# VHH binders against q9y6x5: the designs that were tried, part 437

Target 1, 379 residues: q9y6x5
Amino acid sequence: LPPKLLLVSFDGFRADYLKNYEFPHLQNFIKEGVLVEHVKNVFITKTFPNHYSIVTGLYEESHGIVANSMYDAVTKKHFSDSNDKDPFWWNEAVPIWVTNQLQENRSSAAAMWPGTDVPIHDTISSYFMNYNSSVSFEERLNNITMWLNNSNPPVTFATLYWEEPDASGHKYGPEDKENMSRVLKKIDDLIGDLVQRLKMLGLWENLNVIITSDHGMTQCSQDRLINLDSCIDHSYYTLIDLSPVAAILPKINRTEVYNKLKNCSPHMNVYLKEDIPNRFYYQHNDRIQPIILVADEGWTIVLNESSQKLGDHGYDNSLPSMHPFLAAHGPAFHKGYKHSTINIVDIYPMMCHILGLKPHPNNGTFGHTKCLLVDQWCI
Key: E = the ipSAE of ESMFold2; O = the ipSAE of OpenDDE; V2 = 0.75 times the mean of E and O plus 0.25 times the DockQ between their complexes.

## First folded at step 19 (VHH)

Design wk9 (framework vhh_5j56_2; at its last look DockQ between E and O 0.89; V2 from the best seeds 0.00; counts 0 for: unsure alone 63.8 < 65)
Fold by OpenDDE, look of step 19:
Structure wk9 (fold): chain B 379 residues (1-379), chain A 127 residues (1-127)
Amino acid sequence: as target 1 above (379 residues)
Amino acid sequence: QVQLVESGGGLVQPGGSLRLSCVASGFTFSGSDFTAIGWFRQAPGKEREGLSDIYGTDESFTSYSDSVKGRFTISRDNAKNTVYLQMNSLKPEDTAVYYCAAGEYIRGSDHWTYDYWGQGTQVTVSS
């Protein structure tokens, strides 16, 4: 039987939540599997870019999903959370579910994972749900497990996505222990439901399951705002993305726009595209705008508007508050093994190995995950 | 088809209390973990301000702005598909039109988006 893999994402699950809150179901999952305590995600640390990096093994400049809001100057197209279904945006890379279907006579399944309800390279997941936040976790889980169990050709790769704790993290901020404890308890209960469902269906022992996230969450405050309107007239630029990494499209001379912004705040770095730090791997794509503004951790870039969020993400990917975790269980993984850190792009070659797929060129390093796998030598 | 109807506004003295109600029809606000009902207000010459919201299915999650925290309480009756805003210790600066709104959270967003609005109810706090 071909190996099977279920990839689960809880959006915005900050790594250190595992240390600061109780997760009896997740801890049991980890106890019987493996844990990577910190996953260094890709810059910018946003939902669509990082989820696509997980399934492609590519930095954002390579797979082309460079933000949750994008603009292409040639086609004049816009990408946003409410407008994400144009294959144009996704076709610069090949996600693993497409590879899974094209390399072998296998099927893929997806529930709400970014990009899974879009035909990419004229291929869409064999089974998928159109994105709808109103669909319960239970329904998503039921569909995924049904497809894993009853499909022909068999589903060998599946994705499952849930919007918490990100939604609540934005609302409460990660430092609200009272409310976030309740939110995180619910997530742990969902993990319990997942495990129970797999056991009831007889999938638990043979299915590889990865539980991870795309990014963390940092505390924001009304006292930490950067108002762009105080630095530059709005008529001089088009705002493509706002906070905490603003994407600026100048309407006047780029240098003039840059000069107006470069000293706007001591808590914000301003970069011309060619001067973006190499460590971000965020330069070589036309969808990256000519100027980007990067706010310091916990600072929010605003216009003459009030911010309602108390938590945010998208900051420097070296910040621990931006890092998610990875836990895994199944025949491919050790039991009771913990690892300190991997890069989020390392997940892709690992998943390809588990599934017996030839990976597309990627930025991941398979060697970083060898110690998680029972069939690999780990020194 | 989706409708929100506010009630309970009126004239009250400083330090007084009011209880606003928002009846939702055309949808069940407790039917999704990512559907919220919120209260907003707009005073003359001021921007609309978010005050409080409630969301969740099995259990409710609430949030409050700093301007109303400790004075206002949001609650819901699932059976009646109604959300309430108990407003205590009212101040003249609380004078505004109060709106109920229904919203949702969407993947890749950084905020809850409210798409459906009530007609509003006037609250006047004056001696």
Scores: ipSAE 0.909, ipTM 0.955, lowest interface PAE 0.5, mean pLDDT 96
Fold by ESMFold2, look of step 19:
Structure wk9 (fold): chain B 379 residues (1-379), chain A 127 residues (1-127)
Amino acid sequence: as target 1 above (379 residues)
Amino acid sequence: QVQLVESGGGLVQPGGSLRLSCVASGFTFSGSDFTAIGWFRQAPGKEREGLSDIYGTDESFTSYSDSVKGRFTISRDNAKNTVYLQMNSLKPEDTAVYYCAAGEYIRGSDHWTYDYWGQGTQVTVSS
């Protein structure tokens, strides 16, 4: 009788795609479950940080995955999208799959969710796939459903990650209606396949399923570039991350670097670490560099080159373009309920409740999500 | 060992056409939703310019730079593990070495990266 939960992420799924494009399969999923129309994510609005925030309930400064590219001055370690397996980076928090599988008679399974192929606190997901973008959605789903049905101890928490619509969003931009319509139709078909597969295997009625995302996408263009080399010689700093939030480690006096950057572009805010706005909750971690540059929506920070991206994310988390959605279906959830907004950190305590887990200290608020749940008194 | 071999370059007069081919070996480009084959060019003294790419498994997804949209068409023959660039209405400014490259998208990269390159094929547009 243990409750089961499958957490699914479609990377870069902007909340308003739901109203601007057709999703017959996802709309059927929502009709028999719940929808949160906007999820306010964490700053910076990047893939690794926000996926870890979902599963830890923590702001980035608190869980330590502060960007997709990071540097630690003490250990001289680098983190990147292609160099992400060192547990050092992940060990500042305990993700839900670790807590889950350390319970008696429970296992966790994972298909590509960031961090699930890393031994965090010496614990790796009980069943997992090493990250490989070449593995099809069908294979990821096949492994997840096999583990949900055929594992001892039983798999009670599973994750499934897919790189779209992020990959195509970067290439076309969210405003390319023709190309994004074809991409999003493909994703809706995958959601239909997911639901049909769960029904055919007898999982659908007793498995809780959350479909969500980490961030949205905004339109970029070649006429909205900020050329960093025109403002400062690259020899004066080490570039830890570039766009749209640049992370700057000065090689000379910090004040000199700041002064060269502060008037570089009217479309970029330059912050000393201590001056980063409090609403970002992005200051109290040594991995956050002494100076950050935050481009305005739709602007791209470049060195001495053009950009090939027509869509991007990572911007201010107050921007609606950066917000994903959340939909859920299963025995824990109401049927046909729509909710306006939650914070992405609220997902963690909700998932812990569904699974009967004691949450670690976190930044989420259970009360924000309790109206989604059948076992909670909302009024 | 990933290898990409371009062919089909040459001398053509303005307004003419050429068809470039890129044959891949050591991998199957249509086997992953997140592997792309792109065409690039580089003229002497200029930076390398991305022109077009194609990705997807069952359905092809294509993109074009503004400089070639409407004149160039990317296509593929999965049975031959080959990608084509049909270049029409060629102009003197299209003169360059043309490269194909294999690209990949991975979670968190925020862009498609092209790590494997062919040696290039020369295209010259002049009378």
Scores: ipSAE 0.815, ipTM 0.921, lowest interface PAE 0.7, mean pLDDT 94
ESMFold2 (binder alone), look of step 19: mean pLDDT 79; pTM 0.811

Design zc1 (framework vhh_5j56_2; at its last look DockQ between E and O 0.06; V2 from the best seeds 0.00; counts 0 for: pae E 12.9 > 2, unsure alone 59.8 < 65, placed apart)
Fold by OpenDDE, look of step 19:
Structure zc1 (fold): chain B 379 residues (1-379), chain A 128 residues (1-128)
Amino acid sequence: as target 1 above (379 residues)
Amino acid sequence: QVQLVESGGGLVQPGGSLRLSCVASGFTFSGLDYYAIGWFRQAPGKEREGLSSISGSSGGSTSYSDSVKGRFTISRDNAKNTVYLQMNSLKPEDTAVYYCAAGPLYGTSYFSYEYDYWGQGTQVTVSS
């Protein structure tokens, strides 16, 4: 039988939550599997870009989902979380569920993972749920496990997405111990439900399961605001994305716009597109605007009014607060092994290996995950 | 998926006031606070015109057309997913169907093509 893999994402699960809060179910999951303590995600550290990086192995400049909000100057199209269904935005890469279906006579399933309800390269997941935030985790889990167990051709790759603890992180801030404890307890219980469901269905021993996240969360404050209106008039530019990485489309000479912004705040770096640091791998795409503003950790870019968010993400991907974790269990993985760090793009070649797929060209390094796998040599 | 619903319209005498509400739903990851909301109106036989706009919660910038400046005030309550238009000193020429719209761009705009989602509209009639 072909190997099976379930990829689960809890949005905005910061890596150090594992150190600061109790997770009995997740810890049990880890005990019987593997843990990567820190996953360095891709810049910018936002939901759509990083989830697509997980399933493509590509940096944002390569897969084309460069933000949650995008603008294409040629087609005049806009991308947003409520306007994400146009394949135009996704077709610059091939996600693993498409590969799974095209390379092998297999099926894929998805419960609300970004991009899974869009035909990409004229291929859509064999089974999928349209995104609806009102659908419970239980219902998503039930559908995924049903498809894993009863589909023909068999589902060999499945994705499951959940919006927490990201939403709560934004609302309460990651430093709110009282509220975040409650939220994270609930997340751990959901993991318990997942494991129990898999055991009840007889899937647990044969299914490979990866639990990960796309990014972390940093504490924000009303005392750490960068007001762009103090630096430049709105008539001089169009704002494509705002905080903590602003995407600026000048309406006047780019140099003039840049000069007005370059000294706007000591807590914000301003880059012309060609001057974006190489380490971000965030330059070689037309969807990246001519000027980007990058706020320091915990600072919020605003227009006149203050932000109501107490937590945010999207910052420099080298910041620990932006890093998620990865845990995994199943026949492909060791038991009781902990690894320090991998890059988020490394997950793709690992998943391809597990599934017996030929990976598309990607930015991941398979060698970084060899120690997690029972069939590989670990040096 | 995304829905905008206007309310608060009606008949009012010249010099009167109305408060319009726009309730937004159906957002995915970010919610209303990541969208700019604009108010537009269309009178019979006239083109739709932009009146006011407000950026997301991180922005909060507001703009007003000359026709309504000093009389109308736009505000938002993200907790309620609602944007308001307080209309004071109403004139007969303010009679129109009023629409709220949402767009993915940050900032303010009076151009309808920059907005992706529209409400059904609410009738405002100013008459003695």
Scores: ipSAE 0.009, ipTM 0.429, lowest interface PAE 8.4, mean pLDDT 92
Fold by ESMFold2, look of step 19:
Structure zc1 (fold): chain B 379 residues (1-379), chain A 128 residues (1-128)
Amino acid sequence: as target 1 above (379 residues)
Amino acid sequence: QVQLVESGGGLVQPGGSLRLSCVASGFTFSGLDYYAIGWFRQAPGKEREGLSSISGSSGGSTSYSDSVKGRFTISRDNAKNTVYLQMNSLKPEDTAVYYCAAGPLYGTSYFSYEYDYWGQGTQVTVSS
């Protein structure tokens, strides 16, 4: 029986949703497996960076996906929707699906996990779907389970990505109990469908399944705006990313730009790159701009005084509202065990252990996840 | 106040053409090197999808999703502060509400929620 792992992400699933809403299917999954109540993610707490940190075990400065919008000053390349598939952006690390499928008699499959439709180090996931948000969860699941059951060489590592509850969290805000209850019930139904499909196909007993997320969500409002245009004229900088962590490339002397920004709002921290707090591990990459602006929780940086977002993420990774959870089930995992917290970079070495892969150099600590695993001494 | 207004939607037969317009006010394209206008659409029962975007001081930086590449063309008139989407070879599956949005270069559905400003939408219906 080869070791197999399915890694599932529900984007923007805040850890405390588990305590504040009902999840009968996810609760059954957890009861028969393990739960990590809080996963401390990486700064900035955005989708592309955190999904890549999960699969590389690296901080953003080390894997090079430092934001959802980036500029590389050496090559003059701009990361955007038009070139998010350029391997240049992804090649500063080796994600686990590449390492996995280069093993003898193994392949990898992907249903829309960020980066899996890119030929990273000239290697693309053995089976994959090009990203398309119009593809239903059912179709993604059907492809993944088909590949897990029918592929030669066998698929031993698979990923599945879903856009909710992130999309709805932005639209309604996490405090909208009526709409978020409806959204989260639908997600729990999808988890039920996932488990049922795996049982029906004979995969459930011998497949390791991790259900996790990249970040949480915090409430925003029109009462919490930081108007950047009121503090600095556009001609002094190039804006690479805006909110809640603005990436500022000065067009004039950096200190002059910093001085214009430093007192812009009491609800925003302004950092020169060398002054970014060490705990962020967000300094040593050319794609991190010379000045960043970090809004306080629930505050939105805007160029004018309006915003249509009711929820957002990207804030300081010490904030509980930014933390996802991790649940897991399968032969590698204990049953009925709860753990308080791990770092999101710890997931990578744990996955490598489960799959029998030698991890690349990374920032994770295997010891942090030992108690989740049946083959490890816990204490 | 940033405002975006779409126009040019309507009913068209399969294989036909339609030109959508998005007029921006509250900013100028030439003054915002880092801002772009993107076109999105949402069909009944489907999630919103990104189609195309245009940015840069001259409007020379464009992108297209695979679903519309070769059939749709985005362009910009800086003097009128207007972005266009020329839609050719239209198919029934192109039936949707079409939106323009402004933000720092988000065109795919991974990042559609990162666009700061959205228009009200214009209906396009492709049917015989």
Scores: ipSAE 0.000, ipTM 0.369, lowest interface PAE 12.9, mean pLDDT 88
ESMFold2 (binder alone), look of step 19: mean pLDDT 76; pTM 0.786

Design zc2 (framework vhh_5j56_2; at its last look DockQ between E and O 0.01; V2 from the best seeds 0.00; counts 0 for: pae E 17.6 > 2, unsure alone 64.0 < 65, placed apart)
Fold by ESMFold2, look of step 19:
Structure zc2 (fold): chain B 379 residues (1-379), chain A 128 residues (1-128)
Amino acid sequence: as target 1 above (379 residues)
Amino acid sequence: QVQLVESGGGLVQPGGSLRLSCVASGFTFSGYDYYAIGWFRQAPGKEREGLSSIRGSSGGSTSYSDSVKGRFTISRDNAKNTVYLQMNSLKPEDTAVYYCAAGPIYGTSYFSEEYDYWGQGTQVTVSS
């Protein structure tokens, strides 16, 4: 009778969307469960790093997925959204679905969560979908619920990933209330469909469900561009990642590259790796490049005149615009409880507790989330 | 500025093949993953339909709608900054204006609203 957990991410769901838009289905979910109003995510506030932080409880420097674009100087390997299947990149940590399915009489299922279609430590999710953005939410949900209901050994941990509202947030920007209202209404309808399907299949009463996100979204503008080409020639460095945190691998003396960049824009902080602020926990991994450039909120680093997203993320994780929320419902959770904030790395030890798993060493603090749980004394 | 130009449309018999090209300018496929490129089509009097997408500039995750999976193949040539749609086993129902589009990474072929830049379109006509 092991407890079951479904972890759902709606990519790019900024915490304050909950206050600024109507979510009848999500609000019902919260009313009968718990809400964490702001989740402080990890720097860099990008999709791959933060999804891996949720499932490992580790800062990016510790789990090794330090950005959506990475380079390893020793092996000459590149990582990107389109080249993410090499276990080399993922093997610096053990995600919760691996730990879960290695337990007696347990399996894990995944619908598109980053990394779940990779054999991490020679272990791939017991049931999974290869990533394909064309697969509808309904098909993802159908597979997940079929696996939760029909698998031997039983699926006790499942993940479900959806690309919205991130994709639309980039396209329209969070300030486009008309378009974002339509997008967020569609998201709320999907949450309604999720809950209704779990109820119809008899899963709702005994399945723990977490609905969360990896980051928020901030407004960008043609008026807020930082042109690297005006400050430094491309031949002096290899560009590993561009915006809003650029990763710079010098081809000449590192100090010379730093000096060319340090006065490029007052809206960009330029860090030598050893000078990256300690609060980012973003220094101690070889995949973090010798120089990073961190744009101010809403500023975009560009190479030339190019099209700009109207919304973006990846900025300083202290910014409220970068913070997602967390809502949860199920037998492990209180009903009607609201909590102000947790760290995104705290989700992992909480999930391990719910599933009865021993967490690997991690950066989360179980005490930060124990007030959400019915079986814990909240003091 | 990102610009997309389609070519390769025309008249073809049922069961025939065409290869559409989408030449991009204002960004480069190689090196970094800036955009997803998608193919869409719109027949007269019908809604625009997402067909296929390819992500990134270094090696691409591809996706296909059920209506074209197995018949259409998306690919790219980074040296020419070009994305292709190879269309095989064409049917009269494939008659439409075909568009390529560029949008944020993680775009899907089903949500045309996710794509920021659109080509002018190229007509494909499958004559019975």
Scores: ipSAE 0.000, ipTM 0.148, lowest interface PAE 17.6, mean pLDDT 88
Fold by OpenDDE, look of step 19:
Structure zc2 (fold): chain B 379 residues (1-379), chain A 128 residues (1-128)
Amino acid sequence: as target 1 above (379 residues)
Amino acid sequence: QVQLVESGGGLVQPGGSLRLSCVASGFTFSGYDYYAIGWFRQAPGKEREGLSSIRGSSGGSTSYSDSVKGRFTISRDNAKNTVYLQMNSLKPEDTAVYYCAAGPIYGTSYFSEEYDYWGQGTQVTVSS
């Protein structure tokens, strides 16, 4: 039987939540599997880009989903969470569910994972749910497990997405222990439901399961705001994306716009596109705007000095607060093994290995995950 | 903003000793057990070489390249948020710009691409 893999994402699950809160179900999952304590994600540390990096193994400049909000100057198209269905945005890379279906006579399934309800390279997941935030985790889980169990050709790759604890992190801030404890308990209970469902269906022993996230969350404050209106007239530029990484499309001379912004705040770095630090791997794509603003951790870029978020993400991907975790269980993984750090792009070649797929060119390093796998030599 | 600042470089005779310091600011190094600070060097016309690393956790391990093992010692002062490189038995071939770097621990910690933050470097010259 071909190997099967379920990839689960809990949006915005910061890595150190594991140290600061109790997760009895997740800990049991980890005890019987593996844990990567910290996953260095890609810049910018936003939902769409990082989820696509997980399933492509590519930096954002390479797979073309460079933000949750994008603009293409040539086609004059816009991308956003409410306008993400155009294959134009996704076709610069090949996600693993497409590879899974094209390389092998297998099926893929998806519940709400970014890009899974879009035909990419004229291929859409064999089974998928259109994104709907109102659909319960239980319903998503039921569909995924049904497809894993009853499909022909068999579903060998499935993905499951859930919006928490990201939404709550934004609302309460990650440092709100009272509210976040409640939220994270619910997440742990959902993991318990997942495990129980798999056991009930007889999938637990044979299914590889990865539980991960796309980014963390940092605490924001009304005392840490960067007001762009105080630095530059709004008529001089178009805002493509705002905070904590702003994408600026100048309406006047780029240099003039840059000069107006470069000293706007000591807590914000202003980059011309060609001067973006190499470590971000965020330069070589036409969808990256001519000027980007990067706020320091915990600072919020605003218009008119107004913000309602107590937590946010999207900051420098080297910041620990931006890092999620990865846990895994199944026949491909060791039991009771803990690993320090991997890059988020490393997940793709690992998944390809597990599924027996030939990976597309990617930025991941398979060597970083070898110690997680039973069929590999560690170091 | 995270910054690393090296100091302690200079001119020394063969067989001599130097102690380099790397002061980290913008984060508490010891607060992150999955981070490491590493020392690198780059000689003129040569590639950057990883020398040593120390983990951020109090019980963190140290590592050394073969080229400096037995001669160099990496240590940490948490109170000062500083990492040191004690260099003994220096040789002319040790002449280089020395850099400290900070980043997550992926493996051996000898690859420059694994590190997120870099200092400006400090010149070490070993000559008679």
Scores: ipSAE 0.024, ipTM 0.550, lowest interface PAE 4.6, mean pLDDT 93
ESMFold2 (binder alone), look of step 19: mean pLDDT 78; pTM 0.812

